VHH binders against q96p44r230to412. Designs and how they scored, part 4

Target 1, 183 residues: q96p44r230to412
Amino acid sequence: GFDILLGLDVNKKVKKRIQLSPKKIKGYEVTSKVDLSELTSNVFPEGLPPSYVFVSTQRFKVKKIWDLWRILTIDGRPQIAVTLNGVDKILLFTTTSVINGSQVVTFANPQVKTLFDEGWHQIRLLVTEQDVTLYIDDQQIENKPLHPVLGILINGQTQIGKYSGKEETVQFDVQKLRIYCDP

## First folded at step 19 (VHH)

Design j3
Fold by OpenDDE, last read:
Structure j3 (fold): chain B 183 residues (1-183), chain A 123 residues (1-123)
Amino acid sequence: as target 1 above (183 residues)
Amino acid sequence: EVQLVESGGGVVQPGGSLRLSCAASGFTFSSYSLYWYRQAAGIERELIAAIYSSGHTYYVDSVKGRFTISRDNSENTMYLQMNSLRAEDTGLYYCARKEYKYVPGTYETYDVWGQGTLVTVSS
């Protein structure tokens, strides 16, 4: 697996810590002044497998559309993204597609709005070659089919906490951001 | 309004040098990755260099070792130092900021481009 926070050197870039105890850090308070970006090749040197699990634990008050995590091409196009739409309180999953180059899956289940209650929640996306399943706080929310995907190119950037389509950083808190490989 | 304005183009002999500038306004310059493109006559526009928000850079193979992309955040300006210019470097050079928006099922791109600056390399 991959610790995305570690790959992006969040511990060095983010100064504000959420303390679990005097000696234990629970998470990071990411401010708009921080840029959490890195070359994808430095984070995922071998790319991503066709099947994997994305896991994040975060809280936020963002009322706009933002990408919690995204992998971009060299020219700034999203290949993979987990997007939180604070306007409609839905979650979008972007990945590649052999049909049109990209596909965006929308999770608009009423339970998804829980993510936007400003509390800590865990997002888990089980991605396979056939489908993607959204879990919130260990509860399965919905399963959506996927068109066949292409492998990602790793010569662009990986970013977290960015407004969708832009590169300003959103303010949010994060404890965990990981990829588990499940070939 | 987001705006990019290129300058510094001109006519140079092979082996010469030029320094292009891209003046940016209307957005938080330091937050963004920026790109240089060029378009030769009859040829599709191509990405030649990028400077990412992370500080990393990208160069297309044909310009590696000759071109250097840089930025001055205090001046909201991106640069392209072009050395050892060749005839094949002739073209319109554009700076760009990339953007996209999600639409049902996919996303659309909304790139910001300058008007371009002409670079002519000829003996």
Scores: ipSAE 0.930, ipTM 0.960, lowest interface PAE 0.5, mean pLDDT 96
Fold by OpenDDE, look of step 20:
Structure j3 (fold): chain B 183 residues (1-183), chain A 123 residues (1-123)
Amino acid sequence: as target 1 above (183 residues)
Amino acid sequence: EVQLVESGGGVVQPGGSLRLSCAASGFTFSSYSLYWYRQAAGIERELIAAIYSSGHTYYVDSVKGRFTISRDNSENTMYLQMNSLRAEDTGLYYCARKEYKYVPGTYETYDVWGQGTLVTVSS
């Protein structure tokens, strides 16, 4: 799989650490002063497979709409994104679509609001060619169908912790952001 | 209010140089990727260069080796150094900041553009 945090050099860019012990880093405290961006080709040199698992462990207090993770086109449009909508307390998954270029799946199950309780939670998205399934803290929440997807272009940027549609960094804590290619 | 203002355009002979500026205001300049576009007469606007927030840059093939995009975050200004100008570089040059908003099922774009600065390369 791909360690997105490693790919974006978060350990070098983020100064604040969350520690389990004096010598063991548990995670990163990301502030608005940090830019967690990298060329997608440097993170996913082969792009993403049609099927993969996105896994994140994070906590946050922001009550706005922000992209925990996104892959943008060269001209700054979202190809893939995991979006947290703190206003409605829902999760959005954006991916490509052969129909109109993009599709946004909404996960509005009441259980999704647990992500917004400011505690640590694990988000897992199982993405296949046919559907996407949301898991929160190892509990299956919803399964949604997908239109056929296109391969992503890797000549843009990959970013984490950005306000949706903008490029200011959201303040949040993160332990894990990974892509697994063997769902 | 987010605003972009281009300047530096003019008339230059082939082989000449120009330096365009894009003065930005109304947003956290250093956080944003910025883009240069150009539009020749009767042609659709095209992306020619980008400078991403990470510091990486992009150039369309036709300008590689001749154009250099840069930024000064302390001045909230982006630049485009254009060398070895050609007649086909003639056009209105725009700087842009990209933006989008999620709506049910998709997203809408809300890009910010300047008024442009005219570059004319002619003998």
Scores: ipSAE 0.920, ipTM 0.955, lowest interface PAE 0.5, mean pLDDT 96
Fold by ESMFold2, last read:
Structure j3 (fold): chain B 183 residues (1-183), chain A 123 residues (1-123)
Amino acid sequence: as target 1 above (183 residues)
Amino acid sequence: EVQLVESGGGVVQPGGSLRLSCAASGFTFSSYSLYWYRQAAGIERELIAAIYSSGHTYYVDSVKGRFTISRDNSENTMYLQMNSLRAEDTGLYYCARKEYKYVPGTYETYDVWGQGTLVTVSS
């Protein structure tokens, strides 16, 4: 798979580490002073296929709405985003759409609220041409249909850990943030 | 209160230069990507340059090599140095900070714009 954290140069930008287990698994403490942003063409030079798996392992105390991961257009609009809404305790997935340019899918199943307990959780989004499925901690939670997508434009920025619609960095901890093209 | 104020527009001969400024207040300036747009008579605003939070820059083809976007985070100011100006560069120049919010099914924009500064290239 592809490691988005390494693609955004996390080892240089984030100095604080978290020792998680005797297996030397390390996490990153992302502070509000860090900027995890990079040109999308440097991270995904071929764009993204219509089918892929997004996987992230994180913990956070943030109560606001923020994007764990997003890919923006040249003028700062979301093409893809995984959004944690701490106000309603739900998860949003944004992708492109032939209808109106974009679509935002809401995962509001009560089990989604476990993401907001300040503990470590794995998010897995299985994205296909027809739908997106949310797994939390290896349990399937919800499946939602997608309208046909457009290919992403790679001439803007890819970012991790930003308040939604804004560019201030969210303070949170992350172990893993990866894309797999073969589900 | 988030605010952007452009300055530096004026009348200039073809081949001349102008330096535009965008003074910002009310937000963490260094965290944000910032944008220059222009609006010629009878058309919609068009993006011409961006300076991203990462430090990368973007220019449309028509201004590459002639315009330079820059920023001074200590002064909360973005600049556009415009050289080798042409009549086609005439228009109202805006700086922008982008913002959006999610609504059911999509997002809506809440961008912050200055009021613009007029650049006229004529002889």
Scores: ipSAE 0.812, ipTM 0.904, lowest interface PAE 0.8, mean pLDDT 91
Fold by OpenDDE, fold request of step 22:
Structure j3 (fold): chain B 183 residues (1-183), chain A 123 residues (1-123)
Amino acid sequence: as target 1 above (183 residues)
Amino acid sequence: EVQLVESGGGVVQPGGSLRLSCAASGFTFSSYSLYWYRQAAGIERELIAAIYSSGHTYYVDSVKGRFTISRDNSENTMYLQMNSLRAEDTGLYYCARKEYKYVPGTYETYDVWGQGTLVTVSS
């Protein structure tokens, strides 16, 4: 698997730590003053497999639309993204598509609203070649089909905590951000 | 309003040098990746260089070793130093900031472009 926080050197870039105990760090408090970006080739040297699990643990008070995680093309287009829409309280998943280059899946189940209660929650996205399944706090929320996908190009940037379509950093807290292979 | 203004273009002989500037306004300059494109007559616009928010840079193969992209965040200006210019480098040079918006099922792009600056390399 891949530790995205490690790949982005979050421990070096983010100064504010959330303490679990005096000796243990629970997570990071990300402010708008930091930029959590890195070349994708430095985070995912071999790209992503066709099937994987995205796992994140975060809390936030953002009332706008923002990308928790995204992989961009060399010219700044999203290839893969996990987007939190604080306006409608829904989750979007973006990935590649052989049909038109990109596809966006919308998870608007009422249970998705729980992500926006400003508490800690775990997001899991089980991505296969056929579908994507959203889990919140170990509860399956919804499964949606995918069009056939293409492999991602790794010559652009990987970013976390950005306003959608922009590159300003949102304020949010994160404990975990990982990709697991071979789910 | 987001705005980009290119300058520094001109006429130079092969082997000469030019330094292009892109003055930015209307957004938090230091947060953004920026791009240089060029468009030769009758040819599609092509990405030639990028400077990413992470500090990394990209160059298309044809300009590697000759062009250098840089930025001065205190001046809200991006630069393109072009050395060892060739006839095939002739064209309109644009700086760009990329943007997109999610819509049902996909996303739409809302890129910001300058008006461009003309670079002519001829003997």
Scores: ipSAE 0.928, ipTM 0.959, lowest interface PAE 0.5, mean pLDDT 96
Fold by ESMFold2, fold request of step 22:
Structure j3 (fold): chain B 183 residues (1-183), chain A 123 residues (1-123)
Amino acid sequence: as target 1 above (183 residues)
Amino acid sequence: EVQLVESGGGVVQPGGSLRLSCAASGFTFSSYSLYWYRQAAGIERELIAAIYSSGHTYYVDSVKGRFTISRDNSENTMYLQMNSLRAEDTGLYYCARKEYKYVPGTYETYDVWGQGTLVTVSS
């Protein structure tokens, strides 16, 4: 699997750590003054495969709408995004589409609200060519269909922890943020 | 209020140089990627250069090697140094800050643009 946090130089950019004593798993406290951004060509030089798994373990107090992870076009538009909507307590997934260039899928199952309880939670998105499945804390929550996708363009930025549609960094904690290309 | 103001346009001969400025206010300048676009008569605005929040830059092929984008975060100003200007570079030059919001099924754009500064390359 590929570690997106390392791909964005998290160890250099984030000074604050969170000790996770029982397992000695370290976490990162991302403050509003940190910028976790990198050229997509440096992180994903071959783009993303048609199928992949995104996994993140995070906690946050943010009540606004923000992107946990996003891949932008050269002109700052979302190609891929995992979005936490703190207003409605839902999760959005954005990916490419042969229809209109992009598509946004909403996960609004009541179980999604657990992500917003300020505790540590694992998000897993299993993305295939035909659908996307959301798991929270090892429980399958919802499966949603996808329109056919296009390969991503790698000439823009990949970012972690930004308010949606904006570039200010949200404050949140993260211990894991990875892509697995062999689902 | 978020505001962008371009300046530095003018009339130059082919092969000449101009430096454009984009003065910004109303937001945390250093956090944002910023963009230069140009618009020739009868054509949609086209992206020509970007300076990303990460510090990396992007240029379209037609200006690469001739144009240099830069920023001064202490003065909240972005610049475009344009060298070896050609007649095809004539147009209205805009700076932009990108913004979007998610709506059901898609997103809507709420970009902030300046009023533009005119560059004319002619003999």
Scores: ipSAE 0.815, ipTM 0.906, lowest interface PAE 0.8, mean pLDDT 91
Fold by OpenDDE, fold request of step 22:
Structure j3 (fold): chain B 183 residues (1-183), chain A 123 residues (1-123)
Amino acid sequence: as target 1 above (183 residues)
Amino acid sequence: EVQLVESGGGVVQPGGSLRLSCAASGFTFSSYSLYWYRQAAGIERELIAAIYSSGHTYYVDSVKGRFTISRDNSENTMYLQMNSLRAEDTGLYYCARKEYKYVPGTYETYDVWGQGTLVTVSS
């Protein structure tokens, strides 16, 4: 698996810590003044497998559309993204597609609104070659089919906490951001 | 309003040098990755260099070792130093900032482009 926070050197870039104890950091308070981006090749040197699990633990007060995590092409297009729409209180999952290059899956289940209550929540996306399943706080929310995907190109940037389509950083708190590789 | 303005183009002999500038306004310059494109006559616009927000850079193979992309965040300006220019480098050079918006099922792109500056390499 991949620790995305580690890959992006969040511990070095983010100065504000959320303390669990004097000796243990619970998470990071990310401000708009921080840029959390890195070449994808430095984070995922071999790319991502077709099947994987995305796991994040975060809280936020954002009322706009923002990408919690995204992998961009060399020219700044999203290949993979987990997007939180604070306007409609839905979650979008972007990935590649053999059909037309990209596909965006919308999770608009009423339970998705839970993510926007400004509390800590875990997002888990189980991505396979056939579908993507959204879990929130270990509860299965919805399963959506996927068109066959393409492998990602790793010559662009990986970023977290960005307004969608822009590169300004969103203010948010994060404890965990990790990819688990499933067989 | 987001705006990009290129300058520095001109006519040079093969082997010569030019320095292009891209003056940016209307957004937080230091937060953004920026790109140089060029378009030769009869050819599609091509990405030639990028400077990412992380500080990393990209160059297309044909310009590696000859072109250098840089930025001055205090001046909101991106540069392209072009050395050892060749005839095939002739074209309109554009700076760009990328943007996209999600729509049902996919996303649409909304790139910001300057008007371009003409580079002519000719003996």
Scores: ipSAE 0.928, ipTM 0.960, lowest interface PAE 0.5, mean pLDDT 96

Design j3
Fold by ESMFold2, look of step 19:
Structure j3 (fold): chain B 183 residues (1-183), chain A 123 residues (1-123)
Amino acid sequence: as target 1 above (183 residues)
Amino acid sequence: EVQLVESGGGVVQPGGSLRLSCAASGFTFSSYSLYWYRQAAGIERELIAAIYSSGHTYYVDSVKGRFTISRDNSENTMYLQMNSLRAEDTGLYYCARKEYKYVPGTYETYDVWGQGTLVTVSS
């Protein structure tokens, strides 16, 4: 797989580390002063397959809408995004679509609201050619269908921790952000 | 209020050079990727170059090697150095800051554009 934190040089860009007492797991305290962006071709040089697993472990206090992870086109449009909507306390997943170029899937099950309790949570998205399944803290929450996807363009940027549709960095803590391509 | 103001356009002979500026205000300039577009008469605006927040640059093939995009974060200004100009480079040149918002099922765009600066390449 791909370690997105390594691919975006988070260890060089984020100075403060977090030692998590119960597990002795190290994380990163991301402040609004850093830019966590990199060319997609440097992170995913062969793109992504239509099936993959996204896994993240984070905590945050942000009440606005922000992208935990996104892959943009050359001209700054989302191709893939995992979005935390702090206004409605829901999760959005954006991917490509043969029909309209992109599609946005909403996960609004009440259990999704637990992501917004300011505690550490694991998000897992199992993306297949036909659907996407959300897991939170190892519990399956929802499965949603997908229209057929297109391969991503890799000549734009991959970013983490940005306000949705904007480029200011969100303050949040993260310990894991990975893609597994062999589900 | 987010504002972008282009300047530096003019009339130039083929093979000549121009330097365009895009002065920005109303946002944290260094956090944003910025874009140059151009529009010839009767044609939709086309992306020609980008300078990303990371510092990486992108150029379309028709300008690669001839145009250089750059930025000065201390002056909140993006530049486009245009060399070896050709007649087909004639058009209005716009700088842009990209913005979008999610709506059910999709997203909608709210890009910010400058007013444009006219570049005319003629004998």
Scores: ipSAE 0.830, ipTM 0.918, lowest interface PAE 0.7, mean pLDDT 91
Fold by ESMFold2, fold request of step 22:
Structure j3 (fold): chain B 183 residues (1-183), chain A 123 residues (1-123)
Amino acid sequence: as target 1 above (183 residues)
Amino acid sequence: EVQLVESGGGVVQPGGSLRLSCAASGFTFSSYSLYWYRQAAGIERELIAAIYSSGHTYYVDSVKGRFTISRDNSENTMYLQMNSLRAEDTGLYYCARKEYKYVPGTYETYDVWGQGTLVTVSS
């Protein structure tokens, strides 16, 4: 698969580390002072397949709306995004669509609110050609249908930890950000 | 209040040069990708160059090698150096900062544009 933290050189850009256990230091404290952006072609040189799995492990105190991960077009529009909405305590998934260029899926099941308790949580999104399924801490939460998607363009930027629709960096802690692709 | 102000347009001969400026205020300039667009008469405005927050740049084929986008973060200003100008480069040049917000099912754009600066390339 693809390690997004490695692809954006997080180990070089983020100085602070987080102790997870007495024997394990495996986390990054991201502050508003860094820019975690890279050309998508440098991170995903062959793009993304129509089916893939996004996995992240993070904690945050942010109460605003922010993109944990996003892939933008050449002119700054979201093609793919995983969005944490701290106002409503819901999760949004954005992907491409043949109908309007993009589609935004809302996960508002009450169990989604657990993401906003300031603790560590794993998010897993299983994306297929027909639907997207949200798992939180290994528990299946909700499945939503997708309209047919278009392939992404790789000529813009991939970013993590940005306020939604804006480019300021969000303060948050992260252990893992990965994409798994099917052959 | 987020604001962008273009300047530097004018009338030039084919083969000439101009340097456009985009002065920005009301936001953290160094965090943002910024864009130059061009609008010729009767045509929708088109993206011609971008300078991303990462420092990478983008140019459309018609200006590549002739135009150079740059920024000075200490002056909150983006530039477009235009060399080897051609008649088809004539138009209004806009700088932009992109913004969007999620709404049910999609997103809506709330981009900030400057007023435009006119470039006329004529014999």
Scores: ipSAE 0.837, ipTM 0.919, lowest interface PAE 0.7, mean pLDDT 92

